# Ledger of designs, part 21: VH-VL binders against GTP-dependent dephospho-CoA kinase

Target 1, 172 residues: GTP-dependent dephospho-CoA kinase, of Pyrobaculum arsenaticum (a4wlj5)
Amino acid sequence: MTCYKLSRRRDLFAFPYPLTVWRDPPRSVEVVRDFVESYDIRHIYTVGDVVTRNFLEYGLAPTSVAVDEKTRRGIKVEGLGLYKRVIRVNNPPGYITEEAWAAVEEAVEGGVLIKVDGEEDMLSLAFIKLAPPRSVVAYGHYLGALVAIPVDWYRDSILRLFNYLEQCQQKA
Below, E stands for the ipSAE of ESMFold2; O stands for the ipSAE of OpenDDE; V2 stands for 0.75 times the mean of E and O plus 0.25 times the DockQ between their complexes.

## First folded at step 15 (VH-VL; framework fv_pritumumab)

Design Z2 (from Y4 with heavy chain G105D; at its last look DockQ between E and O 0.49; V2 from the best seeds 0.00; counts 0 for: pae E 8.3 > 2)
Fold by OpenDDE, look of step 15:
Structure Z2 (fold): chain C 172 residues (1-172), chain A 120 residues (1-120), chain B 107 residues (1-107)
Amino acid sequence: as target 1 above (172 residues)
Amino acid sequence: EVQLLESGGDLVQPGGSLRLSCAASGFTFSSYAMSWVRQAPGKGLEWVSAISGSGGRTYYADSVKGRFTISRDNSQNTLYLQMNSLRVEDTAVYICAKDWMYFYDYFDYWGQGTLVTVSS
Amino acid sequence: DIQMTQSPSSLSASVGDRVTITCRASQGISSWLAWFQQKPGKAPKSLIYAASKLEDKVPTQFSGSGSGTDFTLTISSLQPEDFATYYCQQYYDYPYTFGGGTKVEIK
């Protein structure tokens, strides 16, 4: 898929969508667990180190994950050995590179750890776009909340955000 | 090391009831979905039932719906299958299977199974 | 329900042979397909998940391919320990369904 760059309306991509949990773990994970079970969700994808760590720690292991290889946050995510396939990608902040797209395309099939050199935030959109039915994409909002997006309900709305992205080259 | 040990298999008459157990060890039991799969003598594999890690979701094959109940005790690391109104066609080795993920129902580990025979 | 059609039902092969087993889903299941090996009187063993990903400690002569509706399990060079029955299974949606199985016998 095409490389994209965030160029305008950056505020739209700080998306606090319908399932926004303003609690710390374990309660935040419990809320998501209850949600996915209530609505018979089959796949969970997490984007972000903290979210991934919390999900693993509290027994809601995601189908696939994207984490920042740059451990500038000082967060060590335990339990990543669960994922048999590891893909390393370069993805600068505000981008979805072609290699990131390819990684997410593989990751939606399960069992993949994407290690992102750069920032993984925009990969949330990639997961939302490519996730199979009955999936939830979860990420941490910059305000501290856990966001979990059921893709079947919100995919179309989220995909409109792509109108605010421009095509780019993989190497930014 | 992951271990799954089934028990409870027996000979019962049609219309009878039986409860199977699967003792699990070697992993965080409550973090994974579990399933029962059965295999009639000389036949292939048939999925019977599944339950989510917390037990909040259960699934059944049409062939057993309304008759079988899957449950789990996460404090005991045990999976159960309550089988009521048993039929001759329910005769099979019942196998406990561990899911790789919470909702990613790839079975990465299997038990040896326990034989259930339904005969008059 | 998703029907899984596995072929052939049985085949005879010799050590060193290339063996191919196919599985067809009645509808698209993306890559949510697994392959299992079962020997007589033994529990099934997981070989492949996500259509093409090899499970831990599974020999490299095993490989899986396909997506959507058509899938293939390949044993590049059959080993003595590979004589068994193989099953495909979709876990795209409940109820989960298995193929009918393929018995690989000694020629």
Scores: ipSAE 0.578, ipTM 0.854, lowest interface PAE 0.8, mean pLDDT 91
Fold by ESMFold2, look of step 15:
Structure Z2 (fold): chain C 172 residues (1-172), chain A 120 residues (1-120), chain B 107 residues (1-107)
Amino acid sequence: as target 1 above (172 residues)
Amino acid sequence: EVQLLESGGDLVQPGGSLRLSCAASGFTFSSYAMSWVRQAPGKGLEWVSAISGSGGRTYYADSVKGRFTISRDNSQNTLYLQMNSLRVEDTAVYICAKDWMYFYDYFDYWGQGTLVTVSS
Amino acid sequence: DIQMTQSPSSLSASVGDRVTITCRASQGISSWLAWFQQKPGKAPKSLIYAASKLEDKVPTQFSGSGSGTDFTLTISSLQPEDFATYYCQQYYDYPYTFGGGTKVEIK
């Protein structure tokens, strides 16, 4: 079973990888929509409550989504009830747990809402690794930008971040 | 709850024109691609046309390209099909269908359809 | 365009029978295939997406399998309400295309 935890170089996980859009919605979503239409992208995966809400609200429905639904920011995401499968996982900050990884393996096939107890932000790396060709993985940058990764062009570059992860212990 | 209601089907002569409408509710209309699918009496399903959530991209089956125009009004949650230069072989029930994603997904919700008959 | 060849075009079966319907794509479509059920005078109803995933509230006698070019819908034990026409549809690329349909009739 695959499990990872963040060990060093946390700064590289915050780098604004291409495509990073420094605009508020709806303009941020419109930029991704133009890209999706121009390059025949077939799948969109969103990680994070704000990103997911904005994509659903502004006309770019994701194939599958991961959210934690914490009310810390006060957001509510409408439209989640249309996802056909709901998978609940535990995922502590700085981890991609075995159950979270397995949930993403199912989610890349579409129609899945992953509800995360903990933090969902590291699941973007799992989506980037596992997504099929012609996919975009979108998540929020901590400075407020939208990051959208077209996996056909940038998967290998982003996956170098796995060099800064450790595998979780398996022992009982 | 997703609902799709077609209207505008009629009897028309060959060479004529007709505009179909599909009223949508129960979802954020602008987030999803929409399609028209048709079914001739006693025959199978044929995809006709699709439009992206914004309306910025449209796609057509070869059998209707140049004659049919798909469009949408996101402020009114309505999908349209303008059919020109109608032929007898265009006779079918025309069904509004919602894609699950912006493009390239299956039809998760279908309307009941509206009948178009092209006959002299 | 991607042609979908569905077989058989019709079959006769009894309640309780195992029914198998196949679709073959003219090129690889990965798992981007859906199955629909349609009863006379009614809109199609989605049964299966992504080749093998059941839609919500679809009865468990339905299952789908396959990837690439060869796909199968199986009804493990035919029920009275399952007499209908079944269609496959690829959604790998536009134009989306359907199989010709399989009419499942009472024997």
Scores: ipSAE 0.031, ipTM 0.590, lowest interface PAE 8.3, mean pLDDT 85
ESMFold2 (binder alone), look of step 15: mean pLDDT 88; pTM 0.868

Design Z3 (from Y4 with light chain Y92W; at its last look DockQ between E and O 0.90; V2 from the best seeds 0.79)
Fold by ESMFold2, look of step 15:
Structure Z3 (fold): chain C 172 residues (1-172), chain A 120 residues (1-120), chain B 107 residues (1-107)
Amino acid sequence: as target 1 above (172 residues)
Amino acid sequence: EVQLLESGGDLVQPGGSLRLSCAASGFTFSSYAMSWVRQAPGKGLEWVSAISGSGGRTYYADSVKGRFTISRDNSQNTLYLQMNSLRVEDTAVYICAKDWMYFYGYFDYWGQGTLVTVSS
Amino acid sequence: DIQMTQSPSSLSASVGDRVTITCRASQGISSWLAWFQQKPGKAPKSLIYAASKLEDKVPTQFSGSGSGTDFTLTISSLQPEDFATYYCQQYWDYPYTFGGGTKVEIK
């Protein structure tokens, strides 16, 4: 996998794709838990500090996680010690770098905490691309909702977003 | 410090029933799937059953399906295995195992086990 | 159900020997495989997850490799405490299944 960057149609990356939960935690996490149990989801990946904190705190321990820890003073994510493998990557806003792809490729095997220098938001697309069957990828929507993407049902639809990404010239 | 303590193993006649318990401490119990794994004397490990963190999903090995029921009480941090219609081949040490995560399937902590003997 | 075929069933070895244990899955399981060590009368001890990742506080003579259907546990130089029975376990799908075990004995 090569470097990608946001190019056009940024609005489509902010669309509240199914399954979007417009409830405050812990209720948002409870909805996802009911979904994963109802559909035999086996792997749970979270992208973002708040989503990851809520899943760990409210009883849906993820298989692997990605956080950016933008400020150490502001981070309140307890339970990250669960993850025995920590991978640090540089990932500028709007990018999926080669390092980020490699980290996610390892993280889908489970037990990984990805610490992103930059922004982790685009790693949700990498997780959606690479996750095994029976996975859900969860991330926060900027309007406050929780988005949870069951890859068996929505991977192909979400991956159409790659049509709006551009390969990075520095690595291509 | 994670601790798993099984209890309830006993000597039972074929056709009998028994309920096993596993007291859990040192972690947020409801955040993780739990399993029972058994080991017959002199034999290897056999996975028996699993239950999701909420208790909403359960899974069973074919050898016990319909006879065993896994459950949990998250308010008491306790995992249970109700065993009915016991057979001689159910004789084993029954071990409580914690999933590393909600549904990962790698067990990061194991109990010491409780012995169930089924004989006539 | 996914069958796990583990070999050998037993072996005899001396301290310092290199030991290799294999597991074969009846279908692809990617890297969703664990290795456990068990000593008589004791609970299993987790060694390796994701086919190749060492559990915390597991000595570095242990290593795992493989993906798909063929997996290997290697003990590069046996220590006295490594004489035990070893099990592989797939966790790709329920029911989870174990290999039949490999007993590593003192020669």
Scores: ipSAE 0.660, ipTM 0.848, lowest interface PAE 1.8, mean pLDDT 89
Fold by OpenDDE, look of step 15:
Structure Z3 (fold): chain C 172 residues (1-172), chain A 120 residues (1-120), chain B 107 residues (1-107)
Amino acid sequence: as target 1 above (172 residues)
Amino acid sequence: EVQLLESGGDLVQPGGSLRLSCAASGFTFSSYAMSWVRQAPGKGLEWVSAISGSGGRTYYADSVKGRFTISRDNSQNTLYLQMNSLRVEDTAVYICAKDWMYFYGYFDYWGQGTLVTVSS
Amino acid sequence: DIQMTQSPSSLSASVGDRVTITCRASQGISSWLAWFQQKPGKAPKSLIYAASKLEDKVPTQFSGSGSGTDFTLTISSLQPEDFATYYCQQYWDYPYTFGGGTKVEIK
């Protein structure tokens, strides 16, 4: 798939889409669990170190995950050995590189740990685009909330955000 | 090491009831969905029922819906299958299976099974 | 329900042979397909998930391919310990369904 770069309307990508949980773990994870079970969600994907850590720690192991390898964050996520396939990708902030697209394409099938050199936040859009039906993509909002996107309900709306992205040539 | 040990299999008459248990160890039991799969003598595998890690969601095959109830006690790391109104066609080895994830659907570990025989 | 048609139901082969088993889904299941091995009186053993991903400690002579509706399990060079019954299973949607099985026997 094509490389994309965030170039305008950055505010649209920071929007807290439902489900937005303003509680700390374990309650935040419990809310998502209840949602998953209530609406018969089959696939859970997490983007971000903290979110991934919390999901694993509190018993909601994601189908696949994308985490940041930046050492400056100082976050070690335990339980990542669960994932049998590890993919390393370069993905600069504000980008979805072709390499990242390829990783997410494999990750939606399950059991994949994507280790991102750069920032993983934009990969949430990639997961939303490529996830199978009955999926939830969860990530941390910059204001501190946990966001869980039921893909079937919001995919089309979120995909319109791609109109505000610029095509790029970076493969990483 | 992951271990799944089924028990409770017995000989029962049609219309009878039986409760199966699966004792799980070697993993965080409540973090994973569990399933029962059965295999009639000399036949293939048939999915019977599944339950989420928390127990808040259950699924059943049409062949057992209304008769079987899947449950779990996470404090004891045990999966259960309550079987009521048993039929001859329910005769099978009942196998406990662990989901790889919370709800992924791939079974990464299986038990040896316990034999349930329904006969007049 | 999603029907899984597995073929052949049985086959005879020799050590070293290439063995191919096919599984067809009645509808698209993407890559949500697993393969299992079962020996008489033993628990099933998981071999492949996501249609083509090899489970840990599974010998490399095993491989899976396919997506959508048509899937294949291949044993590139049959080993003595590979004589068993093999099953495909879709986990795209409930109810989960298995193929009818393929018994691989010694020729």
Scores: ipSAE 0.837, ipTM 0.915, lowest interface PAE 0.6, mean pLDDT 93
ESMFold2 (binder alone), look of step 15: mean pLDDT 92; pTM 0.918

Design Z4 (from Y4 with heavy chain M101F; at its last look DockQ between E and O 0.84; V2 from the best seeds 0.00; counts 0 for: SAP .5 > .496)
Fold by OpenDDE, look of step 15:
Structure Z4 (fold): chain C 172 residues (1-172), chain A 120 residues (1-120), chain B 107 residues (1-107)
Amino acid sequence: as target 1 above (172 residues)
Amino acid sequence: EVQLLESGGDLVQPGGSLRLSCAASGFTFSSYAMSWVRQAPGKGLEWVSAISGSGGRTYYADSVKGRFTISRDNSQNTLYLQMNSLRVEDTAVYICAKDWFYFYGYFDYWGQGTLVTVSS
Amino acid sequence: DIQMTQSPSSLSASVGDRVTITCRASQGISSWLAWFQQKPGKAPKSLIYAASKLEDKVPTQFSGSGSGTDFTLTISSLQPEDFATYYCQQYYDYPYTFGGGTKVEIK
C-alpha cells in the first residue's frame, strides 16, 4: 500500500474514539475484555508499548501487536515471546510507511509482533483499515485514556481521516 | 511446558450425564480460551464447545447445544464439560484444546483426551 | 455454518514423495485456517496456522498455502514419521469446523 504522511488537521487524529476508557489498569483492560466478550469480538490488536504491556499483564493477550523500539521510553514489555513472528519496520512519526503497511497486513492474521523504529501511533489506522470483521484495535490516547476501536462500527468513519493524509515516499 | 490432562470419561447409558475435566498447567490459564473437541471412534475431529479466558463467553456446536455446558475454574486451572442427556452419537474421545490467544481460534496445544462411551 | 471439504480422504505414498492435501471452505474464510496432524492413539499436533504459517518445531517439509476458500497442505518430501491423518480447520467463525481428514498411508 501507499506511504502516507500526516500533513494537516492533526487534531482529527488525536480524537478519542469510542470505546474510550479513562481508567488505569487493570480496570481499563477489564472494560475492554467485557466489551469484546459482550459483542463477540474475535480479534484484538494493540498499538503502543504501554497498552500492549497492560493487555498481556492482565490476561487479554492481543492477537498481534505493534510496539515502539525507542530506547528513551524505557518500557520493557514482558510476554512478547507469545508472538512467533517478529517484523521490524521503520516508521517515522506521522507516517505510515509502505513497510509498515506490509507488516500490518501480515499482523492482522495473528501472532505478529511489529517492532517499530520511530513511532507506532499511525499504525492504529493501518490496523483499523486492514483488520478483519469483529476486531478491536486498541491504543493509548495522549491524554492517558485507553482507546478501543471496534472496527465494524467505526472503520468507515475513521477511514475518512485518510482524506487528511498525503501520499509520500518511504523514508530511508 | 504446557500440559492438558483430561479426565472423567466413562461408560454411561443413553440419557445419562457425565462431567469431564481438563487440568491445565504450564501457562496462565485464564488468559486463553479453551475448547473441547471430540472424535468418535474411527472418525474425524468435531469441535464441541469453547469458552473465553474469563468464562464470560461460551460457544457450542448445534449438536450439543442445550445438553452440554462448558465452564472453567480459573483458580484451579481446570476446564469442565457437563454433558447431559447423552446420546449414543456422543460416544467419542473428548479432547481439551488450548487457544493460542484469548479467543483467536487456533489451538496450539491439545490433550490426549478421555473416552466417553454412551451405550445401552 | 462453514463446511470444510477435505480431499482426498486417504492416499498412499512412499518416503520421499510429494504429498498434497486440499481443503475447501463453503465460504470465504480469508486465512483463518489451520492444519493438524494426528497419529493413532495420540493427541492432534498443530502444524500450520493462518493458512501458511508454520508452527514451532514443525519440519520444513510441511507448508501451507491458500486464501479465501481453497487451501493446500504440502509435504515436499514425505518422511517416515509423517504417516498420519491430517485435518484442516477453519477458525473464521463459530462453530469451528474441521475437514473430514486425510489419512496418509505407506505405499
Scores: ipSAE 0.837, ipTM 0.913, lowest interface PAE 0.6, mean pLDDT 93
Fold by ESMFold2, look of step 15:
Structure Z4 (fold): chain C 172 residues (1-172), chain A 120 residues (1-120), chain B 107 residues (1-107)
Amino acid sequence: as target 1 above (172 residues)
Amino acid sequence: EVQLLESGGDLVQPGGSLRLSCAASGFTFSSYAMSWVRQAPGKGLEWVSAISGSGGRTYYADSVKGRFTISRDNSQNTLYLQMNSLRVEDTAVYICAKDWFYFYGYFDYWGQGTLVTVSS
Amino acid sequence: DIQMTQSPSSLSASVGDRVTITCRASQGISSWLAWFQQKPGKAPKSLIYAASKLEDKVPTQFSGSGSGTDFTLTISSLQPEDFATYYCQQYYDYPYTFGGGTKVEIK
């Protein structure tokens, strides 16, 4: 399995790629909904408890989601029963662990809830790399914006961020 | 509990019109694409039309394009199919189907269907 | 449009038999294929999504395989309740299309 660890240039991972929406919900979700309808997007993936709750609450049911259910704001995400396959992974801050990577490989085919023990935000990179064509990956920017990445447009530029990751040490 | 209840099927003459309804409950209606699928007597399944959760995007099989219009009223939790210029080959049970997600294409719930008969 | 060719159109088998139904797409559809079961007078029931993922509460004698253009539904040990017609459906692109169906008759 593939495993990555964040080691340098953490600032590049905070870059607010287009489409970045500086609006509060429900407006932020409405912008993404209009985008997915206008640009023939077929798969929607969310990473993070806040973004996942907003998408489920405001009518844009994601294909698969990743949450840690330990948000700073104490938000509980309702509606997760939609996902009939639940995968639990350990993912320390700054990692995409082997098990997290494998979970995303399954999740891009749809119907998966990934529950992360640790931090889930690096999984957005795995989703961006692994998602099929005509996908959008949405996550929260730390300054409060909603980021929605149409992978067909930005996958190649965002995958260059993998140059700033280290391979994890193999077990045994 | 998800429920999809179709209505409006009837006997009509060729060239006539019908409007089908599908009443939805047990889920947030606007969060999912919806489709109509039909099955002629003794025949297989044929996808007819789909509409996005907001209603902003619609899709049609070539066999019905220009004659049928899919729509939804999210305030009434109701999916519609307006069928115009009906032909004998449109005779079928029309079934309402729910997309599992906003867009995906796999139907996780199906209605019972409503029979449309086009005959002179 | 993507044509889905299902084979055979019908078959007869005994309880306990292994049954194989195939579906071929006219172009690559990755793994975006579903299988449905329909019993006489009833709405279709979902069995498999993403070519190989079993829907919840579907008995484990059902399995799916394949990717690209060639797909298979297998019933490992046919049960009396498996008398039905089976359909594949691609959901790779609009218009979505179904195979012609396979009627499974129990001897």
Scores: ipSAE 0.740, ipTM 0.878, lowest interface PAE 1.1, mean pLDDT 88
ESMFold2 (binder alone), look of step 15: mean pLDDT 91; pTM 0.912

Design Z5 (from Y4 with light chain Y94W; at its last look DockQ between E and O 0.93; V2 from the best seeds 0.78)
Fold by ESMFold2, look of step 15:
Structure Z5 (fold): chain C 172 residues (1-172), chain A 120 residues (1-120), chain B 107 residues (1-107)
Amino acid sequence: as target 1 above (172 residues)
Amino acid sequence: EVQLLESGGDLVQPGGSLRLSCAASGFTFSSYAMSWVRQAPGKGLEWVSAISGSGGRTYYADSVKGRFTISRDNSQNTLYLQMNSLRVEDTAVYICAKDWMYFYGYFDYWGQGTLVTVSS
Amino acid sequence: DIQMTQSPSSLSASVGDRVTITCRASQGISSWLAWFQQKPGKAPKSLIYAASKLEDKVPTQFSGSGSGTDFTLTISSLQPEDFATYYCQQYYDWPYTFGGGTKVEIK
């Protein structure tokens, strides 16, 4: 069973894990580009409409991306036609559902746009767990910073957050 | 529509030099890694070199390392290959290839190529 | 360097035949493998990425499978336009490397 939901120690999920960039784009994207090139990172995954928009706009096209369908909130992401495979999933706030896990499992191989009905923010944790070596997972901090997680160095530390998640009930 | 147009191929003698160009259009050039791939007449494909979208990272096959230099001018949407100390075994059609993404490794578009002949 | 061994080097086939081409990597490359088609005097055409994912507008008789070290391109029913040379390419690590090619000829 791989369905998870947020349960306890919600404060740890808001912690600004390394690397956190407190700069507006394009500078925030430039910092990640410099990191990607300095450490020969092979794959970039973005979670969230703002992060994905900025990476695409400023020329750091991610390997795969996850966005929600909250265009009514005034955020449009251009350039999503790059992704040849579009997967739509339902993912309620605070969950990583089985279909979201399956979508991320495919997305880490590249070329996937995950469109989330619900909230996409927990998918960053799924990407961190499943991404291959030499990957960066980038998402937005609620206070406006860009968070970029190089999985080779921080995967194990970040995945301790699973200790504070609860498995969802499954039907046969 | 993405287009890649190579030029600069010529007949040269061993030890000579050439500079190849690849003019890119139909996409945001600086957002993608680029590669040179070569194919000797009647032979298979051989990857030669790659460069990141910014130009900050370069990679070379061992057979050309130290002799060839890949570069790009993002203001002119042009990829280059400077080839020095050319050898007969460098004879090939040199093909410009676009990475699908910033640095993924799958080439979604290919040029037609430019022929380099090294003969004494 | 990761060596890509492609087989067979050539084959003769008739329209309608099922064709199978294999690539073996000298080390594990996960699914970071592409297939290309090339006709004489033409640029390569991209067919498959990530071992099994079909490129846009590629006919459905083409399919790819495999992960790790063993990969297969299958043409389920050969069409007249499918007579060409096929290459695999790993993009797991530098330097990128190609298989030696498989020439599919008219019987």
Scores: ipSAE 0.631, ipTM 0.833, lowest interface PAE 2.0, mean pLDDT 88
Fold by OpenDDE, look of step 15:
Formats: C-alpha cells, structure tokens, sequence
Structure Z5 (fold): chain C 172 residues (1-172), chain A 120 residues (1-120), chain B 107 residues (1-107)
C-alpha cells in the first residue's frame, strides 16, 4: 500500500471515538472486555506500549500489537513472548510507511508483534483499515483515555481521514 | 508447561446427565477462552462449546444447545461441561482445548480427552 | 454454518513422499484456518494457524497455503512420525467447524 504522511488537520487524527474509556486499568481493560464479549468481537488489536501492556497484564491479550522501541519512554511491556511473529518497521511520526502497511497487513491475521522504530500512533488507522470484521482497535488517546474502535461501526468514518493525508515515498 | 486434563467421562443411559471437568495448568487460565471438542469413536472432530476467559460469553453447537452448559472456575483453573438429556449420538471422547489468545479461535493446546458413552 | 470439505478422506503414502491435503470452506474465511495432527489415542496437535503460519516446534516439512475458500496442507517429505490423521478447522465464525479429516497411512 501507499506511503502516507500527515500534512494537514492534525487535530482530526487525535480522535476519540466510542469506546472512549477515561478510567485507569484494570477498569479500562474490563470495559473493553465487556464490550468484546457483549458484541462478539473476535479480533483485538492494540497500538501503543501502555495500552498493550495493560491489556496483557489484565487478561485481554490482543490478537496482534504494535509498540514502539523508543527507549526514552522507559516502558517495558511484559508478555510479548505470546506473539510468535515479530516484525520490525521504521515509521516516523506522522507517517504510515509502506513497511508499516505491510506489517499491519500481516498482523491482522493474528499473532504478530510489530516493533516500530519511530511512532506507532498512525498504525491505528492502518489497523482500522485492514482489520477483519468483528474487530476492535485500541489505542491511547493523548488526553489519557483508552480508545477502542469497533471497526464495523466506525471504519468508513475513520477512513475519510485519509483524505487529509499526503502520499509519500518513504519505505523506511 | 501447559497441561489440560479432562475427567468425568462415564457410561450413562440416554436421558442421563454428566459433568465433565478440565483441569488447566501452566498458563493464566482466565486470560484465554476455552473450548470443548468431541470425537465420536472412529469419527472426526466436532466443536461443542466455548467460553470466554471471564466466563461472560458462551457459545454452543446447535447439536448441544439447550442441553449442555459450559462454565469455568477461574479460581481453580477448571473448565466444566454440564451435559443433560444425553443422547446416544453424544457418545464421544470430549477434549478440552485452549485458545491461543483471549478469543482468537486457534487452539494451541489440547487435552487427551475423557470418554463419554451413552448407551441403553 | 461454514462447511469444511476436506479431501481426500484417506491416502496411502511412503516415507519421502510429497503429501497434499485440501480443505474447502463453503464461504470465504480469509486466513482463519488451522491444521491439526492427531494420532490414535492421542490429543490433537496444532500444526498451522492463519492458514500458513507454522506452529512452534513443528517440522518444516509441513506447510500451509491458501486463503478465502481453498486451503492446502503440504508435507514436502513424509516422515515415519507423520502417519496420522489431519484436520482443518475454520475459526472465522461460530460455530467452529472441522473438516472430515484425512488419514495418512503407510503404503
């Protein structure tokens, strides 16, 4: 898939959609779990170190995950050995590189740990675009909330955000 | 090491009831969905029932719906299958299976099974 | 329900042979297909998930391919320990369904 760069309307990509949970773990994870079970969600994808850590720690192991490798965050995510496939990608902030697209394409099938050199936040859009039906994509909002996007309900709306992205040539 | 040990299999008459157990160890039991799969003598595998890690969601095959109840006790790492109104066609080895993820659907570990025989 | 049609039901082969087992879904299941091995009196053993991904410690002579409705399990060079019954299973949707199985016997 094509490389994309965030070039305008950055504010549109800081989007909180239902579920937006303003509780801390474990309650935030419990809310998502309840949602997953209530609506028969089959696939859970997490984007972000903290979110991934919380999901694993509190018993909602994601199908696949994307985390960054920035040492400055000082976050060690335990339990990542669960994932049998590890993919390392370069993805600068504000980008979805072709390399990242390829990783997400594989990750939606399950059992994948994407280690992102750069920032992983934009991969949320990639997961939303490529996730199978009955999927939830979860990430941390900058205001501190946990956002869990039921893909079947919000995919089309979120995909319109791609109109605000610029094509790029970076493969990482 | 992941271990799944089924028990409770017995000989029962049609219309009878039986409760199976699966003792799990070697993993965080409550984090994973569990399933029962059965295999009639000389036949293939048939999915019977599944339950989420928390126990809040259950699924049943049409062949057992209304008769079987899947449950779990996460404090004891045990999966159960309550079987009521048993029929001859329910005769099978009942196998406990662990989901790889919370609800991914791929079974990464299986038990040896316990034999349930329904006969007059 | 999604029907899984597995073929053949049985086959005879020799050590070193290439063995191919097919599984067809009645509807598209993307890559949510697994393969299992079972020996008499033993628990099933998981071989492949996501249609083509090899489980840990599974020998490399095993491989899976396919997506959508048509899937294939291939044993590139049959080993003595590979004589068993193989099953495909879809986990795309409830209820989970298995293929009828393929018994691989020694010729």
Amino acid sequence: as target 1 above (172 residues)
Amino acid sequence: EVQLLESGGDLVQPGGSLRLSCAASGFTFSSYAMSWVRQAPGKGLEWVSAISGSGGRTYYADSVKGRFTISRDNSQNTLYLQMNSLRVEDTAVYICAKDWMYFYGYFDYWGQGTLVTVSS
Amino acid sequence: DIQMTQSPSSLSASVGDRVTITCRASQGISSWLAWFQQKPGKAPKSLIYAASKLEDKVPTQFSGSGSGTDFTLTISSLQPEDFATYYCQQYYDWPYTFGGGTKVEIK
Scores: ipSAE 0.838, ipTM 0.914, lowest interface PAE 0.6, mean pLDDT 93
ESMFold2 (binder alone), look of step 15: mean pLDDT 91; pTM 0.909

